# VH-VL binders against FAD synthase (ribL), part 7

Target 1, 153 residues: FAD synthase (ribL), of Halorubrum lacusprofundi (b9lsn4)
Amino acid sequence: MTRVVAQGTFDLLHPGHVHYLEDAATYGDELHAIVARRTNVTHKPAPILCAEQRRDMVAALTAVDEAHLGHPEDVFVPIQRLDPDVIVLGFDQHHDEADIAAALAERGIDCRVERASGRDPRYEDELLSSGDIVDRILKQRGSDCDGAREGQR

## First folded at step 14 (VH-VL; from v2 with light chain L100M)

Design w3
Fold by ESMFold2 at other seeds, look of step 15:
Structure w3 (fold): chain C 153 residues (1-153), chain A 121 residues (1-121), chain B 113 residues (1-113)
Amino acid sequence: as target 1 above (153 residues)
Amino acid sequence: EVQLVQSGAEVKKPGESLKISCKGSGYSFTTYWIGWVRQMPGKGLEWMGFIFPADSDTRYSPSFQGQVTISADKSISTAYLQWSSLKASDTAMYYCARPYKFGDRYPFDYWGQGTLVTVSS
Amino acid sequence: DIVMTQSPDSLAVSLGERATINCKSSQSILYSSKNKNYLAWYQQKPGQPPKLLIYWASTRESGVPDRFSGSGSGTDFTLTISSLQAEDVAVYYCQQYYKMPHTFGQGTKVEIK
């Protein structure tokens, strides 16, 4: 059984998250998703939702066999616990595959590092980031709107 | 040298609580799963569950879920197995054990000496 | 849960003769892409904790005599003691560590006939 790990913030879920996790699942038999703690998200705005809620939402996705919280002090703790065969990075994640592979090797973790494919928008006005969703909400607050109206804002 | 040293034998009555211990030494305690294995008198080995001390991730065999509590105190490199209310059927030898490598998909190559728990009225 | 079933429950073998213990899993424990079977064998002598004997179905743990060998794949596994010695009187257990719970077989008692 090939164990795959994916990681991310997974704040406001969007089709990009679902694509990432579905693509990651194709690399093996069992997909584990690690949900970052708020304190570990320093490269972008802090998540809106608490880690436990984000973990529970990710766990409900069909592609995900189990969802885990990241460790507040050492991001490699859940990786060591799981000892995965493959780690799949998100398409736009800023980490270098080689740097991640080196960090894993230093810790004795025998694991491939792969990167998921990107997802092109399929619908006019489709939002593929949590930041874009937040921006849309802020711009549209107080207006009558139908977010399901394709081709409209 | 890796060692797992368990607490001493216990004689208890039904309904009493109990917490037995397993102290690990000679390795980085927090980075390896610690498992508990039951052996009832004259019977085989039963996997009870696992704990990963670094983050307290705890897993139970369905047969033992809700029947025992597995915990760890990483500050003293010690894992615990605990009952809130013992039954006569809890009479058994209890072993702690560690996989030879971090990660859960490895066999146990380090075993404690066992703790005999006797529960009788 | 993956059920591990050993046969026979007990086995009497003359000194110097071959002992064979079988273990069957209720589902495959082979990681086919790496050709690894997540199967271990343990020896438990009276009054002692279990001792790891073989892992990955066929790899002997250090210090284990070469008369012990493991074989099999997928769901069917065998522990062989090629020439039984007096010190081999014990109960032998198989265990899968493919997925939690990491279940054991019920044990096979090996005695001298």
Scores: ipSAE 0.560, ipTM 0.838, lowest interface PAE 2.2, mean pLDDT 91
Fold by ESMFold2, look of step 15:
Structure w3 (fold): chain C 153 residues (1-153), chain A 121 residues (1-121), chain B 113 residues (1-113)
Amino acid sequence: as target 1 above (153 residues)
Amino acid sequence: EVQLVQSGAEVKKPGESLKISCKGSGYSFTTYWIGWVRQMPGKGLEWMGFIFPADSDTRYSPSFQGQVTISADKSISTAYLQWSSLKASDTAMYYCARPYKFGDRYPFDYWGQGTLVTVSS
Amino acid sequence: DIVMTQSPDSLAVSLGERATINCKSSQSILYSSKNKNYLAWYQQKPGQPPKLLIYWASTRESGVPDRFSGSGSGTDFTLTISSLQAEDVAVYYCQQYYKMPHTFGQGTKVEIK
């Protein structure tokens, strides 16, 4: 049983998230997803949805065997608890594979670090980020009722 | 020196509550799973469940899910096993144990001395 | 759940002779990628907690005499005591730690004939 860890915010779910988790699952037999808490998301806009909801949505995906909340103070706590064989970084995640590998080795975690492939758009007008989804909602629904109906017609 | 010290023997009646303890010392308490193992009189060992104290992630054997509560208090390096309503069939020796490494896929290398719980009708 | 079955339930062996205990799992506990079998053996004497003897099926825990050895892979495992000593009288348990719950075998009592 090869245990794989994937990590991310997983706010408004989109096909990019599903692709990442499906690709991560191919690295082993058991995929664990760690869902970041709002207070730990400092490199991009804060998530709209609470961590528990995001975790529950990720847990429902076929590729995911178990979903976990991140630790509020130490991001490595769930990784130590799971002691995974492989950690798969998202395609666009800003982490350096070597830096992550060094941090794992420093903590005695014998774990390979990989990076998932990217998801190219497959459909016209497909949205592959939570930010793009929010922008679309605001364009189509962001004014009052008159404005929203105006945009619909 | 790694040490797991359990609370003393208990004699109880059916329906009473009970909380027994396991205090860990000589190691980083929060970075290892702590397990509970039951041994009924004259019987073998039964894995009851695990807790990871750093984040309180708690796992139960299906046979014990909903029958007991496993918890931990990091500030005093202590794990607990608790019943809200004891049954005569809960009469057993209870051990706490620690894997030799922080992950769950490792054998138990340290054991508490055991807590004998006797529940008589 | 992975069921662990030991045989025999008890055995009597003359001092200095070989004792052999078998353990079978209901499914493979071999992690092929790392070539590791997630099997441990424990010794338990009356009134004492279990003591770890062997892990990864064949690795002796520190301080365990070399007369104790483990072998096997996949679903079939063996604990061998090459020359039984009086202090080896105990109940021996196998355990898998491949998947939760980390189930134990029912135990094998070893005694001097």
Scores: ipSAE 0.520, ipTM 0.829, lowest interface PAE 2.4, mean pLDDT 91

## First folded at step 16 (VH-VL; from u3 with light chain S33D)

Design y3
Fold by ESMFold2, look of step 17:
Structure y3 (fold): chain C 153 residues (1-153), chain A 121 residues (1-121), chain B 113 residues (1-113)
Amino acid sequence: as target 1 above (153 residues)
Amino acid sequence: EVQLVQSGAEVKKPGESLKISCKGSGYSFTTYWIGWVRQMPGKGLEWMGFIFPADSDTRYSPSFQGQVTISADKSISTAYLQWSSLKASDTAMYYCARPYKFGDRYPFDYWGQGTLVTVSS
Amino acid sequence: DIVMTQSPDSLAVSLGERATINCKSSQSILYSDKNKNYLAWYQQKPGQPPKLLIYWASTRESGVPDRFSGSGSGTDFTLTISSLQAEDVAVYYCQQYYRLPHTFGQGTKVEIK
């Protein structure tokens, strides 16, 4: 039984997340998703949703056999616990496969590192990032300046 | 040298609570699962569950889910097995055990000496 | 759950003779991509905790005498003691660690005839 790990923030879910997890699942028999803690998200804006909610939403996806919270201090803790056969990085994730493979080997984790394919937009006006969703919400539903709303003739 | 040292034998009555311990030494306690195995008198071995002390992730055999609590205190390198209300059928030898490598798909090559729990009216 | 069934339940063997214990799993515990059978054998002497003898179906643990050997694959496994010694009187258990819950066979008691 091939155990696969995918990891990410998985804030506001979008089709890019679903594609990543579905692609990761093709590498084995069990897909475990690790959901990053807010304190470990340093390469982009802090997530909107708490880690437990993000984990629960990811766990509900049919491609995912189990979802786990990341460790607040050592990102390798759940990886050691799971001892996976394959780690699949997201298409645009900033880590290099060779660097991750070296870190795993240093820790005695016998695990292959792969990278998922990307997903291009398939529908008009499709949003493929949590940031784009947030931007759309702020544009369409953000509070207006009092003066701007009251300036109508 | 890896060692697992368990707390001493217990004699209890039905309905009483109990917490037995397993102290690990000679290895990185937090980075290996540590599990509990029951052996009823004259019977075989039954895997009860594991805990991973670094993040307290805990897995139970379905037969023991809700019947016991497995926990750990990583500050003192100790795992625990706990009953809130003992039954006579809990009379058994209880072993703690550790896999030879981190991860949940390895056999146990380190065993505690066992803790005999006797529950009788 | 993967059920592990041992046979026989007990076995009496003369000193120096061969003892053979069988273990059958209810489903395959071979990870074919890695060519690994997730099967272990344990020895439990009276009044002692179990001791790991064999893992990956056929690999002897350090310090285990070479009279102990394991074989088999998939669902059918065998522990062989090629020349039984007095100190080999024990109960022997197989175990799968392929998936949770980990499960043991019911045990085989080996005695001197």
Scores: ipSAE 0.585, ipTM 0.844, lowest interface PAE 2.1, mean pLDDT 91
Fold by ESMFold2 at other seeds, look of step 17:
Structure y3 (fold): chain C 153 residues (1-153), chain A 121 residues (1-121), chain B 113 residues (1-113)
Amino acid sequence: as target 1 above (153 residues)
Amino acid sequence: EVQLVQSGAEVKKPGESLKISCKGSGYSFTTYWIGWVRQMPGKGLEWMGFIFPADSDTRYSPSFQGQVTISADKSISTAYLQWSSLKASDTAMYYCARPYKFGDRYPFDYWGQGTLVTVSS
Amino acid sequence: DIVMTQSPDSLAVSLGERATINCKSSQSILYSDKNKNYLAWYQQKPGQPPKLLIYWASTRESGVPDRFSGSGSGTDFTLTISSLQAEDVAVYYCQQYYRLPHTFGQGTKVEIK
């Protein structure tokens, strides 16, 4: 039995997340998803939803056999606990692959590192990021005068 | 080098609570699962469950889910097995055990000495 | 759950003779990609905790005498004691660690005939 780990923030779920997890699941028999805690998200805005809610939503996806919360201080704790055979990185995590492999080796984790494919938009008005969803909400339901954010896609 | 030292034997009555302990030393306590194994008098070994002390992730055998609580205090490198209300059928030897590697798919190379729990009216 | 069944429940073997214990799993415990059978054998003497003898079906733990050997694959496994010694009188257990819950066989008592 091949155990696969995927990890991410998984804030407002969108088809990009589903594609990532479905692709990751093809690498083995069990897919475990690690949902990052707010304290571990250092690039751009903190997630909108609490970690427990995000974990529960990810756990409900057909491709995911189990969802786990990340560790607040050491992101490798759940990886050591699971001792996976494969870690699948998200499509846009290109520059972290070598760093991840080195960190795994230093910790004695015998695990392959792979990368999921990307998902192109399939529908005219499809949104494939949590940030784009937030921007759409603000433009359609927010006030132009108060706090509205216009964004790039 | 690795040692698992369990608390002493217990004699209890049905309905009483109990918490037994397993102290680990000689290794990084938080990065290994610690398991509990029951052996009823004259019977075989039964895996009860695991805890991973670093994040307290806890797994139970279906036979023991809801029957016992497994916990750990990583500040003193100690795992616990506890009952809120003992039954006579809980009379057994209880072992703690550790896999030889940090994952949950390894055999137990290290065992505590056992804690005999006797529950009788 | 993966059920582990040992046979026989008890056996008596003359000193210096071969003892053979069988263990069957209800499902394959072979991880074919790594060619690993997730099976261990333990020895337990009265009043003592179990002691690991064999893991990965056929690998001896350090300090275990050469007379102990494990074999088999998939669902059928065997522990062999090639020349039984007095100190080998014990109960022997197989265990799968392929998936949770971990499960043990019911045990096989080995005695001197």
Scores: ipSAE 0.596, ipTM 0.841, lowest interface PAE 2.0, mean pLDDT 90

## First folded at step 17 (VH-VL)

Design z2 (from y3 with light chain Q27K)
Fold by ESMFold2, look of step 18:
Structure z2 (fold): chain C 153 residues (1-153), chain A 121 residues (1-121), chain B 113 residues (1-113)
Amino acid sequence: as target 1 above (153 residues)
Amino acid sequence: EVQLVQSGAEVKKPGESLKISCKGSGYSFTTYWIGWVRQMPGKGLEWMGFIFPADSDTRYSPSFQGQVTISADKSISTAYLQWSSLKASDTAMYYCARPYKFGDRYPFDYWGQGTLVTVSS
Amino acid sequence: DIVMTQSPDSLAVSLGERATINCKSSKSILYSDKNKNYLAWYQQKPGQPPKLLIYWASTRESGVPDRFSGSGSGTDFTLTISSLQAEDVAVYYCQQYYRLPHTFGQGTKVEIK
């Protein structure tokens, strides 16, 4: 049994997340998704949803066999616990596969590193990021910050 | 040298609670599963479950789910097996064991000496 | 659950003779990509905890005498003691660690005839 790990924030779910996880699942028999805790999300705005809710939503996706919370201090804890055969990076994740493989090997994790394919938008107004979804909500439902007109919420 | 040292033998009555311990030394306690194996008198080995102390992720055999609690205190490198209400059928030898490597798909190479639990009226 | 069934339940063998224990899993425990069978054999002497003998079906644990060997693949596995010694009197267990819950065979008691 080939155990695959995918990692991400998985805040507001969108088709990009589903594609990533479906593609990751093709690399093996059992897909485990690690959902980052808020404390581990340092390079972008904090997630809207709590980690447990994000984990539960990811676990409900048919491609995912099990979803796990990341560790609050050490991101490698769930990876060591699972001892996966393959880690699949997201298409646009800015990590060098060799550097990740080396970090895993230093920890005794004998694991192949792969990268998922990208997903092009299929629909004119499709949103493929949680940030874009938030921006759309604020534009359409937010207060009229410039005071020029009352907007729909 | 990896060592697993278990608490001493217990003689209990049905309905009493019990918590037995397994202290690990000579390795990084938090980065390996540590499991419990039951052996009833004159019977074979039964995997009860295990815990990953770093994050307390705990897995039970279906036969033992809801029957016992597995826990760990990583500050003192100790795993526990606990009953809230013992039954006579809980009379057995209980071993703690560690896989030879981290991850949940490895055999047990390190075993505690065993804790004999006797439950009788 | 993957059920592990050993045969025989008890085995009596003359000193210096070959002892053979079989173990069958209800489902394949071969990970074909790594060519690994997730099968271990343990020896348990009276009053002692189990001792790992063989893992990955055929890999001998360090310090285990070479008279112990494991073979088989998929669902059918064998532990062989090529020349039984007095100290080999014990109960032997197979175990799968392919999927949770991990499961043991019921045990095979080996005695001197």
Scores: ipSAE 0.603, ipTM 0.847, lowest interface PAE 1.8, mean pLDDT 91
Fold by ESMFold2 at other seeds, look of step 17:
Structure z2 (fold): chain C 153 residues (1-153), chain A 121 residues (1-121), chain B 113 residues (1-113)
Amino acid sequence: as target 1 above (153 residues)
Amino acid sequence: EVQLVQSGAEVKKPGESLKISCKGSGYSFTTYWIGWVRQMPGKGLEWMGFIFPADSDTRYSPSFQGQVTISADKSISTAYLQWSSLKASDTAMYYCARPYKFGDRYPFDYWGQGTLVTVSS
Amino acid sequence: DIVMTQSPDSLAVSLGERATINCKSSKSILYSDKNKNYLAWYQQKPGQPPKLLIYWASTRESGVPDRFSGSGSGTDFTLTISSLQAEDVAVYYCQQYYRLPHTFGQGTKVEIK
């Protein structure tokens, strides 16, 4: 049985997350998702939801066989523990597959690196990022008056 | 040299608690699962579960889930197996063991010497 | 759970003769993409912990004599001792490590006839 790992923040879940995890699952028999800790999210706004809640929501997705919390100090700990056969990167993740493969090899992890396919919007007004969801919430419900905007900023 | 050294034999009565230990040395303790295997007198080997000390991820055989607690203390490279209330049927030899590679899909190439637990009324 | 069944339960073999132990899994333990069978064999002598002999069904552990060999694939596996020696008297166990929970066969006692 082929063990696959996917990794991400998975804050406010959206169809882009579901597509990524469904595509990752096609690479093997078991999909393990690693949910990043707030302290490990450095290049974007901190997640809204706590790591345990994000992990539990990801674990409930049909494509996911198990969801795991990332390690607070060493992101490779759960990867070593799982010793996966495949790690699948998100479509838009910047990381070079070769650099990740080299880091895994340095740690004795015999694992190939793949990249998931992208997802285009399918519905009018569909949101495919947690940031867009937050922006929509702030626009529609971020004021203390009856849904009116609070000005331009 | 890789070594797993277990705590000494125990003689107990039903209902008593017990915690036995397995100290690992000669390798990176935190990067390998460490498991527990039961062998009842005159019987075969039973995998009880294991723990990954780096993050304390713990897995149990369904037969032992809720019956024992597996834990580890990274600072002293020691794994533990504990019972809150022993039964006579817990009388057995208990081995700790380590897979030859990190990851949960490898056989055990290092074994502790065993801890004999005797529970009788 | 994957059940491992060994046969026979005990075996008496003359010194220098061949001993054959069979192990059957209730489900395939072959990872076909890498052609690996997740099957190990252990030897256990009285008062000692088990000793790993064979893994991946056919790979001998370091220091294990050539008279020990493993074969088989999928669900059917065999441990062969080609010329039994006195020090080979022990109980032998197969184990699958394909899926949790890891499971062992019930053991085969090998004695000198």
Scores: ipSAE 0.613, ipTM 0.852, lowest interface PAE 1.8, mean pLDDT 91

